VHH binders against q9y6x5. Designs and how they scored, part 31

Target 1, 379 residues: q9y6x5
Amino acid sequence: LPPKLLLVSFDGFRADYLKNYEFPHLQNFIKEGVLVEHVKNVFITKTFPNHYSIVTGLYEESHGIVANSMYDAVTKKHFSDSNDKDPFWWNEAVPIWVTNQLQENRSSAAAMWPGTDVPIHDTISSYFMNYNSSVSFEERLNNITMWLNNSNPPVTFATLYWEEPDASGHKYGPEDKENMSRVLKKIDDLIGDLVQRLKMLGLWENLNVIITSDHGMTQCSQDRLINLDSCIDHSYYTLIDLSPVAAILPKINRTEVYNKLKNCSPHMNVYLKEDIPNRFYYQHNDRIQPIILVADEGWTIVLNESSQKLGDHGYDNSLPSMHPFLAAHGPAFHKGYKHSTINIVDIYPMMCHILGLKPHPNNGTFGHTKCLLVDQWCI

## First folded at step 1 (VHH)

Design d15 (framework vhh_8h5u_2)
Fold by ESMFold2-Fast, scan of step 1:
Structure d15 (fold): chain B 379 residues (1-379), chain A 123 residues (1-123)
Amino acid sequence: as target 1 above (379 residues)
Amino acid sequence: EVQVVESGGGLVQPGGSLRLSCAASGSIFSGSINAMGWYRQAPGNQHERVAIITSGGSTNYPDSVKGRFTISRDNAKNTGYLQMNSLKSEDTAVYYCAASYEWRGTPSGYDYWGQGTQVTVSS
């Protein structure tokens, strides 16, 4: 019987939500499983980069998905909706669903996880759904559970992605307790439905389930704006990404652009590419632009305009507000164990261990997650 | 609050033309937008993409409208446009304008949606 793993992501689920709101279904899941209270994600703390880091164990500079909006200086390609299915963007790494199908006589299944509707290294999950935000959680869950129970070769790795609470976090801000409590209760109910469905289908006792997220959320305000137009004229640069990390491609001398930006606001740091802090692991890729601006937590970079977003992410990955959590249950995991912190890149080698796969070279450390696992000598 | 308002919808005969406009009350069409798109929902059909224009100037159209519809934007006026030519009865739908600062490659990536404008193609 090969081991099976279902990886579930609720986009933008800030770790501190667990302390400020009630999650009866998630708490029941954790009671018989494990909880990692904080997961330190990769920089920049955005959806596409962090989802790809979870499944590759690599920093963004290594896997190539360095932002949600990108420009490749060598090929002159732009990453956008029109070419997000171009394998070019995803081929700098090998995600776990590809390794699962290539190393073992096993299948992978995917419901909406970023990159899973793209052939990567000429390989796509045997079962997948083309991305469509209008598809309900219930339909995604129905497909995943059907594929877990009715596949040959067997589905041993499955992914499930859900857009909330990120969409509501942007719209209302994480400090809007009334709206966020409603949204988070719905998510807890979806977790309850997930567990009930797996129990009903006889999958629960033999399936490893990881529930995690890519990043958190912080409160933004019309009182915390950085107007880039007050710093520099549009004629001096091409804007590749705006906020809270601005990616600047100079049209004139790089030093002149840098000098116009470096002292413009006390609420952002301006870096030449080679001066980006080593702790970010955000430097060695052609898709990282010559000048990067990093806004302070809760500050929004704008172009002579207001911002409608009341919540955002993308900020410094050392900020607790940017951290998601990880909960897991199944035969590979201890019962009732709490762990303080892991790095998001550590999830990949842990998942490879559970599935019996040889990991590709990666930035994770298996030792950081071994205490979660019953087959490891830890405590 | 930034608002997106559609206009230009109406009744037109088969083979006719309409130009839809999408006006933003905030500066969402300044260089900060990653994508702008037009979507439609016809009776009995799923919500579908009609046209998209990205920050890099790339456009995309489904085969049903390719060569007939053209998407454009005017950042100085904070206005997006959909030029619809050679209209067919199957183009009858409510048309929605969408714009986003952060694009996820999907409709869920749009931060701002209009209320919709009715287009009816009938003789």
Scores: ipSAE 0.000, ipTM 0.213, lowest interface PAE 17.0, mean pLDDT 87

Design d16 (framework vhh_8h5u_2)
Fold by ESMFold2-Fast, scan of step 1:
Structure d16 (fold): chain B 379 residues (1-379), chain A 122 residues (1-122)
Amino acid sequence: as target 1 above (379 residues)
Amino acid sequence: EVQVVESGGGLVQPGGSLRLSCAASGFTVSSGSNYMGWYRQAPGNQHERVAIIYSGGSTNYPDSVKGRFTISRDNAKNTGYLQMNSLKSEDTAVYYCARGRYSWDTSGFDYWGQGTQVTVSS
């Protein structure tokens, strides 16, 4: 029988939530599986970029999804939720579901994972749902389990995406323990539902399941705003992305725009593209703009208006508040093993190994995940 | 509300041909041509992908139907087609049409029809 893997993402699930709240269902899952306490994500720490890094093993500058809002300087195309119908944005990498379908004559299934409703290199997930936030977790789970049990060629790779706790993290902020406690309890109940459904359908013992997330969340405040309009007039630049990483396309000389921005606030760093720190791996792509502004943790960049966000992400990927976790269970994984840290790009080569796929060239290191796997040597 | 309706199924002899049609409503004109696929399920068997066509006209088929089946679409009519040639008894199944969009913020799902029966029998 070919190995099977279900990859589940709870958007914005900060690693430290595991330390501050009780998760009885997730703890039972981990007891018979593995836990990676911190996953160091890629910069910028946003939803689309990090979800695509998980399934390609590439830094954002390499896979081309460099933000949730983008402009390509060569083709003059704009990317946003309203115009993401163009496969152009996703074609700089080959995600694992495409490799699974083309390399192994097998099927892939997807419930809302970013990129799975787009044809990438003329290949779309064999079974998929177009993104709609109104679709319940239960409906997504029902479709995924149906496809895992009832497909030819067999579904060997399946993905499931859920918007929480990110939506509530933005609304309430991660420091609102009363509201976040309710949200996180509901997520733990959904994990319990997932495990119970897989057991009832006879899938649990032979299916590899990974539960992870794309980023964390940090507390924001009306006391921590950077008003970009006080720094520079709108006539000098086009704004491609705003907060907490602003992408600036100059309408005048780049040096002139840089000089207007560089000393505007002590709570943001202003980089010319070639001066972006090497550790970010955020430089070598035409979709990265000539000037990038990076706000300090918890600071929001605004245009002469207040922000309603009490939580946000996108900040420096060295910040523990930006890190998710990874938990996994199944025949490929040890039982009761805990690991400290991996890089988010390491997930892709590990998943390729589990599925028996040859990975495309990537930025992950398989050695970082070896101790999680029963068929690997670890001392 | 998005709806998908299949037609063109029926009984045919081995070696014969059938053309299935898939009419969609509730899509905007531009989004209604993003992609279209055909899937089938025989009684007691697994659900199988048959064909997919993408917005640029590229197509994908499993080896079981490659060279015999052709997927196409008429973007002006928001209608897709599956031309099935050299039909075999093992092609007997209920055929489903699926349609969708490439957008994170749309109110779209995988939209499936109720299915149309194809029977290949002598």
Scores: ipSAE 0.000, ipTM 0.241, lowest interface PAE 15.5, mean pLDDT 86

Design d17 (framework vhh_8h5u_2)
Fold by OpenDDE, second read of step 2:
Structure d17 (fold): chain B 379 residues (1-379), chain A 122 residues (1-122)
Amino acid sequence: as target 1 above (379 residues)
Amino acid sequence: EVQVVESGGGLVQPGGSLRLSCAASGFTVSSGSNYMGWYRQAPGNQHERVAIIYSGGSTNYPDSVKGRFTISRDNAKNTGYLQMNSLKSEDTAVYYCAREKYLGSTYRFDYWGQGTQVTVSS
């Protein structure tokens, strides 16, 4: 029988939560599997881009989902959370569920993972749910596990997505121990439910499960605001994406806009598109706007509005606060092994290996995950 | 034996609404990899898929009917529906309900009914 893999994402689960909070169920999961303590995600450290990087192995400039909010100057199309269904945005890459779906005697399933409810390259998972935040984890889990257990052709790859602890991180800030403890406990309980469900169905021993996240969360404050209105008039530019990485589309001369912004705050770097640091791998895409603003960690770019967010993400991907973790369990993985760090794009070639899929060209390095796998030599 | 029977078609004025029904037998509309789709064929034209509902409940529509047509199913009745609002003369066609399956790279319909005539005319 072909291997099966379930990929689970808890949005905004910062890696160091594992050190600062208790996770009995997750720790048990890890004890019987593997842990990567820190996963270096892709810049910008936002939900849609990073989730797509996980399943494509590509940097944002390559897969084309460069932000949660995008604008294409040629087609004049907009991308946002409420407008993400146009295959135009997704077709610059081939996600793993499509690759899997196209194989004989295999099918893919998805519960609200970004992009899974969109036909990409005219292919969509055989089983999927339209994104709906009101749908419970239980319902998502029930559907996913049902499909994994009883499908023809068999579901060999499935994704499961949950919005916490990201939403709560934004609301309370990651340093609010009281509220975040409550939230993270619920997450751990959900992991418990997942494991229990798999055991009840007899899937636990044979199913490979990856639990990961797209990004972390940093503490924000009303005392750390960068007000763009103090530096430039709204009429001079269009804001395509905001804070902590703002995408600026100038309405006047780019240089003039740049000059007005470059010294706006000592806590914000301003880049012309061609000057974006290479380490970000965030340059070679037309969907990246002419000017980007990158706030320092914990700083918020605002207009003449007060931000209510006490936590945020999207910052420099080298910041530990932006890093998620990866845990995995199943026949493909060792038991009781911990690894320090991988790149988020490394997950894709690993998953392809597990599933016996030929990977599309990607930015991941299979060698980085070899130590996690029982069939590979470590170093 | 797999069978689908369409009903609910008729004559309607532009801007009007119709609700088509598809009674399925011999298979469950919500089970496994079975999808339900609605197709239409106008005289001289090819079949056009106007709606599809996937096993997970997700739906898809072409731009020609998006926002106007809604596909749904009643699992208890093993029946599919197509709610058609804001009908246009261009919507005049025979409408077919079909069972569809995803076969790796393409969707294939394998069973359809006799169809029901929808005529939009002033």
Scores: ipSAE 0.000, ipTM 0.249, lowest interface PAE 14.5, mean pLDDT 92
Fold by ESMFold2-Fast, scan of step 1:
Structure d17 (fold): chain B 379 residues (1-379), chain A 122 residues (1-122)
Amino acid sequence: as target 1 above (379 residues)
Amino acid sequence: EVQVVESGGGLVQPGGSLRLSCAASGFTVSSGSNYMGWYRQAPGNQHERVAIIYSGGSTNYPDSVKGRFTISRDNAKNTGYLQMNSLKSEDTAVYYCAREKYLGSTYRFDYWGQGTQVTVSS
């Protein structure tokens, strides 16, 4: 039988939560699997961009999902992460479920991973759930496991997405030990439920399972605000995205807008598109605006109003607070191996290898994940 | 004192077998932060890892020995082993038992024994 892989994401699971809180179920999973302590995500460190990078192996400028809110200067279309199913936004890359269905003539299944309810290159996940945040983790898991056991052609790639701990990270901030402890204990219980369900259904020993996340979380404060209205009047620009990376579309001369912004706050960097640091790989796409503002860690850009967010993400991807982790278990993975760091784009070619798929050209390096895999020699 | 003591080396004919032992003291061979590996060095060559066993029991080998060498451990005896089958002349080397320790962002290995000589000759 062909190899099977279940990819699970807990949105906003900061890597160092593993050191600061108790995760008995996750630790049991890791004990007989592998742990990558830090995954260096792509810039900007936001949900939709990083989830699409995991399944394409591409930087945001290459796959086209460059933010959770975006504007395409050529077509003049607007994107919203809450309801946008227009294939236009997703068609600049080929995600792994599409490759799985077309290259190997197998089925894919999805419980709410970003992009899986959209036909991409005229191909939609064979089985999927329309995004609805009200659907329980248990219902998502029940559907995924039913599809893994009862599909023809067989489901060989499945995804499962859960909104926590991101929602609570924003509400309480990652430094709220009392509230975050409660939230993270609940997530650990869900991991326990996942393992128990897979064991009960006879899937556990033959299924490869990856548990990962898209980004971390950093503490914000009402004492760390950048009021954009004190820098520039609304009549000079259209705001495409606000915080912590603001996307500015000038209504007047670009240089004049830049000059009004460039010295406004010591806690943000202002870049003309062509001056965005090369290390971000965030420049070569029509959906990246002519001016971006990048706030320093923990600083929030606001429009003459207080921010209610006590935690946020989207910051510089070199920051450890922005990094998630990766844990995995299954026949493809070593048992009891720890690895320090991989790039989030490395997950895609590793998953292609596990499934026997030829990866599309991508920004990942397979060599970075060889040490995790039983069929590879780690030099 | 943290130590490993290698034994079981010797002279063997091509196609023969040897079992190397690694007696550990000062640490447990089945430890979540410690991996056990076997390394060898032949004259003129750098040290190379020929087997590793991770805390959960998973093993890895280079193509040069895969299918011929098997690493294992006995937790009750606090001893690691390398079973070497179908030995070739190119397997001639001093073999070292090493503890590989993960320090949160890096790995290191230590050699505490003098090694054990394996010679494969007609």
Scores: ipSAE 0.179, ipTM 0.677, lowest interface PAE 6.6, mean pLDDT 90

Design d18 (framework vhh_8h5u_2)
Fold by ESMFold2-Fast, scan of step 1:
Structure d18 (fold): chain B 379 residues (1-379), chain A 122 residues (1-122)
Amino acid sequence: as target 1 above (379 residues)
Amino acid sequence: EVQVVESGGGLVQPGGSLRLSCAASGFTVSSGSNYMGWYRQAPGNQHERVAIIYSGGSTNYPDSVKGRFTISRDNAKNTGYLQMNSLKSEDTAVYYCAKDYRWSGPTYFDYWGQGTQVTVSS
């Protein structure tokens, strides 16, 4: 029988929420499965980049989704101008659903995971939903479970994406215990619904399920703003992305723009592209702009205005506040095992192993996830 | 919750002017990392951004409309505008108002209205 895998993402689920709030349904999920307490994501710690890293095992410079807002200077294309479904943006990597359909001649299914409504290398997920934030978790779950049970060739890889707790994390900030408790309880109830639906349909015991996230969240404040308009006039540059990582395309000499920015605020680092720290693996792609600004944790880059957001992400991936977690259950996984840390790029080769797929070259290390798997040895 | 309503389109002769309005609810045109933009789509073409206004009041335009189009907002009315001057036949398109939501979700422009038709014909 071919193995089956459902990959679930709750956007912006900071790892330490597990320690600071109660998750009875998630705790029941992991007692007979595995928990990775911290997942070190890729830089920049944003939604589209990290979701694509999970399914490709690649750093952002390698898979080409380098931000939620991008510009390609060679083609003059803008990402997020309603052309985010242009395969051009996604074609620098091969995501696991494409590999699943081509190597094993099996089907893939997707409920809203970034990239799944785009034909990538002329291959689109066999079953998918066009992205729409208004579609309920229940409708996404109903479609995924229907496709897992009623497809020929069989669906062996399925994805499910949910926008919370990210949206509420931005609105309230992660330190608002009252509002975050309410939001996180709703998410735990959705996890309970997921497990109950899989049990009711007879899928639970034979399906591998991974629950993870793309990034965390940190507290922001109106007292921690960097006003870019006080550093440089907009006439000198085109702004491709703003906060907390600003992507700057100079309209004049790059060195002149850099000199105007480099000493403007003690709360951001200004990098020429070639000076971006090697540890970020964020340099070797045409969509990375000639100058980037990286705000310190909890600082927001603005254009002569206040910011109403109380939480944000995109910051340095070494920060624990930026880290999500990973929990998993199913026949491939040990029961009751806890692991401290993996890299987010390690998820891809692990998933390829579970599905019996040959991974494309990637930045993950299979050895980091061996202790999670029943058919592997930790040594 | 978030809604936009575009208005002000119509038929105009080459060289004429139109002012488009975008009434917003569920977001503000004046604050946060939210940006307001105007996009157009002619039959057979990709959607094209024609104007964006950043929260601080800075604006950006593609070369095709620079000097002819002006984006603005009225914070008290929570309304954005696009003033279009010296209109050309190639400006014929459906014009959309969108919120640019820099800190959320996998899509950037989830807040598209129904659009308003602009036809430039002699």
Scores: ipSAE 0.000, ipTM 0.257, lowest interface PAE 12.6, mean pLDDT 86

Design d19 (framework vhh_8h5u_2)
Fold by ESMFold2-Fast, scan of step 1:
Structure d19 (fold): chain B 379 residues (1-379), chain A 123 residues (1-123)
Amino acid sequence: as target 1 above (379 residues)
Amino acid sequence: EVQVVESGGGLVQPGGSLRLSCAASGFTVSSGSNYMGWYRQAPGNQHERVAIIYSGGSTNYPDSVKGRFTISRDNAKNTGYLQMNSLKSEDTAVYYCARVGYKSLYDRAFDIWGQGTQVTVSS
């Protein structure tokens, strides 16, 4: 039997939710599998960039999905909506489903994972669903399990994406224990449904399952706003992305725009592109704008108005509040093993190893994840 | 409560014009943390974006409507608009007004969608 892998993402699942709420189904999954307590994601800590880093093993500057809203200065194209299916945005990297289909006589299946409804290097996932947030978790799960159990050539790599707890984290904020408890209990129930469905269909014992997320969430407040309109007039720049990382495209001299911004707020760092800290790995791409503003944790950049967000992400990737977790179960993984931290780019070479694929050059290090795997020696 | 209500749809001949309105309640259309947009869905098609206005006043349009459609807002009336000129049969669709809290479908905390208004372009 060829090895099989199902990669599941619950968007915005902050790592410390595991310590502050009860997850009976997830804890049963972990007891018979592995847990990585913190996954250090890539900067910026946003949905599209980190989901693409998981499946490519690349920093954002290398894979080209540098934000959820982007402008490419060379081609003059703008990316502002996930319904924009132009392959141009995704073609700077080769995601694992493409490699799976091209290196091996195998199929891939996808339920809503970012990029899977786009032909990348002229290759689209063998089975996929066009992105639609209204499609239930149950329908996504039904399609994935049908494809895993009824395909030729066999589906060996499958993905499943769910929008929660991110949407509720933004709406209520991560410190709203009553609302977050309700949301997280529902997610745990969905994990229970997933495991039960795989067991009923005879898939559970031979399938590797990874449950992870792209980022965390931090509490925001109307008392922590940075009004960009107080710093600079709109006639001097085009705003490509706003908060908490603002991407500024100057309409005049870059130095003049920088000087107007650099001392505007004690809760915001202002960088010329070449001065962005090396540790972010966020410089070497035409879609990274000439000036980047980075708000301090919990601060929101606004344009002369209030913010609706009680929670947000996108902040410095060294912040524990921005970190997701990774749990995994299956024949490739140890049982009952806990690991402290890996980098999100390390997931890709680990998945390639499990599937027997030759990874494309990437920023991950296989050695960081080998202790999770039964066929590896980690001491 | 928090809602948007579209109006101004109807039947128009090819080459004609219509102005759609989007009345907002429970939030302000000039909010700095969101954007307003118009989307349409024709029979048998997926819904598509036709216009966006960001909190700072900048706008974005797909090539299919660029130069023909104009999105705007009136802060005093708390109302968004879509001015549609040089209408074509291909513009026939139900038009939806939306307030989007984030720019990406995958990063949506609080989207408010209207019930839609029918636009029919036919002779």
Scores: ipSAE 0.000, ipTM 0.255, lowest interface PAE 12.8, mean pLDDT 87

Design d2 (framework vhh_8h5u_2)
Fold by ESMFold2-Fast, scan of step 1:
Structure d2 (fold): chain B 379 residues (1-379), chain A 122 residues (1-122)
Amino acid sequence: as target 1 above (379 residues)
Amino acid sequence: EVQVVESGGGLVQPGGSLRLSCAASGFTVSSGSNYMGWYRQAPGNQHERVAIIYSGGSTNYPDSVKGRFTISRDNAKNTGYLQMNSLKSEDTAVYYCARDKGYTLRSPFDYWGQGTQVTVSS
């Protein structure tokens, strides 16, 4: 029987939630599996970019999903969260579900994930759900487990995406212990439901399951706003993305726009594209704008308006508040092993190894994850 | 300034009806990449979307409320509405109006109001 892998994402699950709240079901999962305490995500620390990095092993400049809102200067196309089904935006990389179907003649299934309802290189997951936030976790779980157990050719790679705790993190902020405790307990209960369902169906002992996330969350405040209108007039630029990383397309000389922005706020760094720090790996793509503004942690860039967000993400990927975790269980993984840190791009080559797939060229390093795996020599 | 103000909540008997209103300022309820959505949160539960209206006027509802809830908007008043019929005890929650980006994996809660409490009890 071919190896099977279920990749589960809880959006916005900050790594340190594990130490600050009780997760009895997740802790039982970890006890018999592996835990990576911190996953260093890619910049910018947003949902679409990081979810696509997980399944491609590429930095955003390489896979082309560089933000949740984008403008491509070469083709003059605009991308927004409401129009994500144009294959143009997704075709700069090959996600693992495409590789899985094309290399080994196996099926892929998606109970949602960024890109799974888009034909990428003319290939879409064999089984998928169009993105719909109104679909319950139970319905997603019912579909994915049915596909894992009742498909020909067999489903060997499957995804399951859930919007929490990101939505609540934005609404309440991560420092609201009462509300976040309630939200995180519900997520732990969903993990319990997942494990119970897999056990009931006889899948648990033979299925590899990864539980991870795309980013964390930091506390925001009405006391930490950067009003871009106080820095520069709207007539000087087109705004492609706003907060906490603003993407600026100048309507006048780039240097003049840069000079108007450069010293406007002590809580915002302003970069010409060529001056973006190399450590971000966020420079070599036509969808990255000529000037980017990067707000300091917990600061929100606004256009002469208030922000109702009490939590946000998108900030510098060196910040621990932006880091998710990774937990895994199954025949490929050791039991009771704890690892400190991996890069989010390392997940892709590890998944390819588990599935017996040849990875496309990628930015991950298999050596970083080998200690998690039973078939690898680790020191 | 972008704001939303929810109203119309209250106590109602099972099988009753309520009409919620969302007064928006600083954005349109009818067009662009911005969608208008209604979300609810009961104690101990995650937030869930109960209705969305897209820029073209198309609507979407989860099975739990489909046929009972209707989302609409008045472009002239820049106001969104949620008509709730055949209310059940399970509908008890705080209801929020938000600007939603639609088909996105980003948080739909760009602009949260204070919420309006709906309690279904005899």
Scores: ipSAE 0.000, ipTM 0.167, lowest interface PAE 17.3, mean pLDDT 86

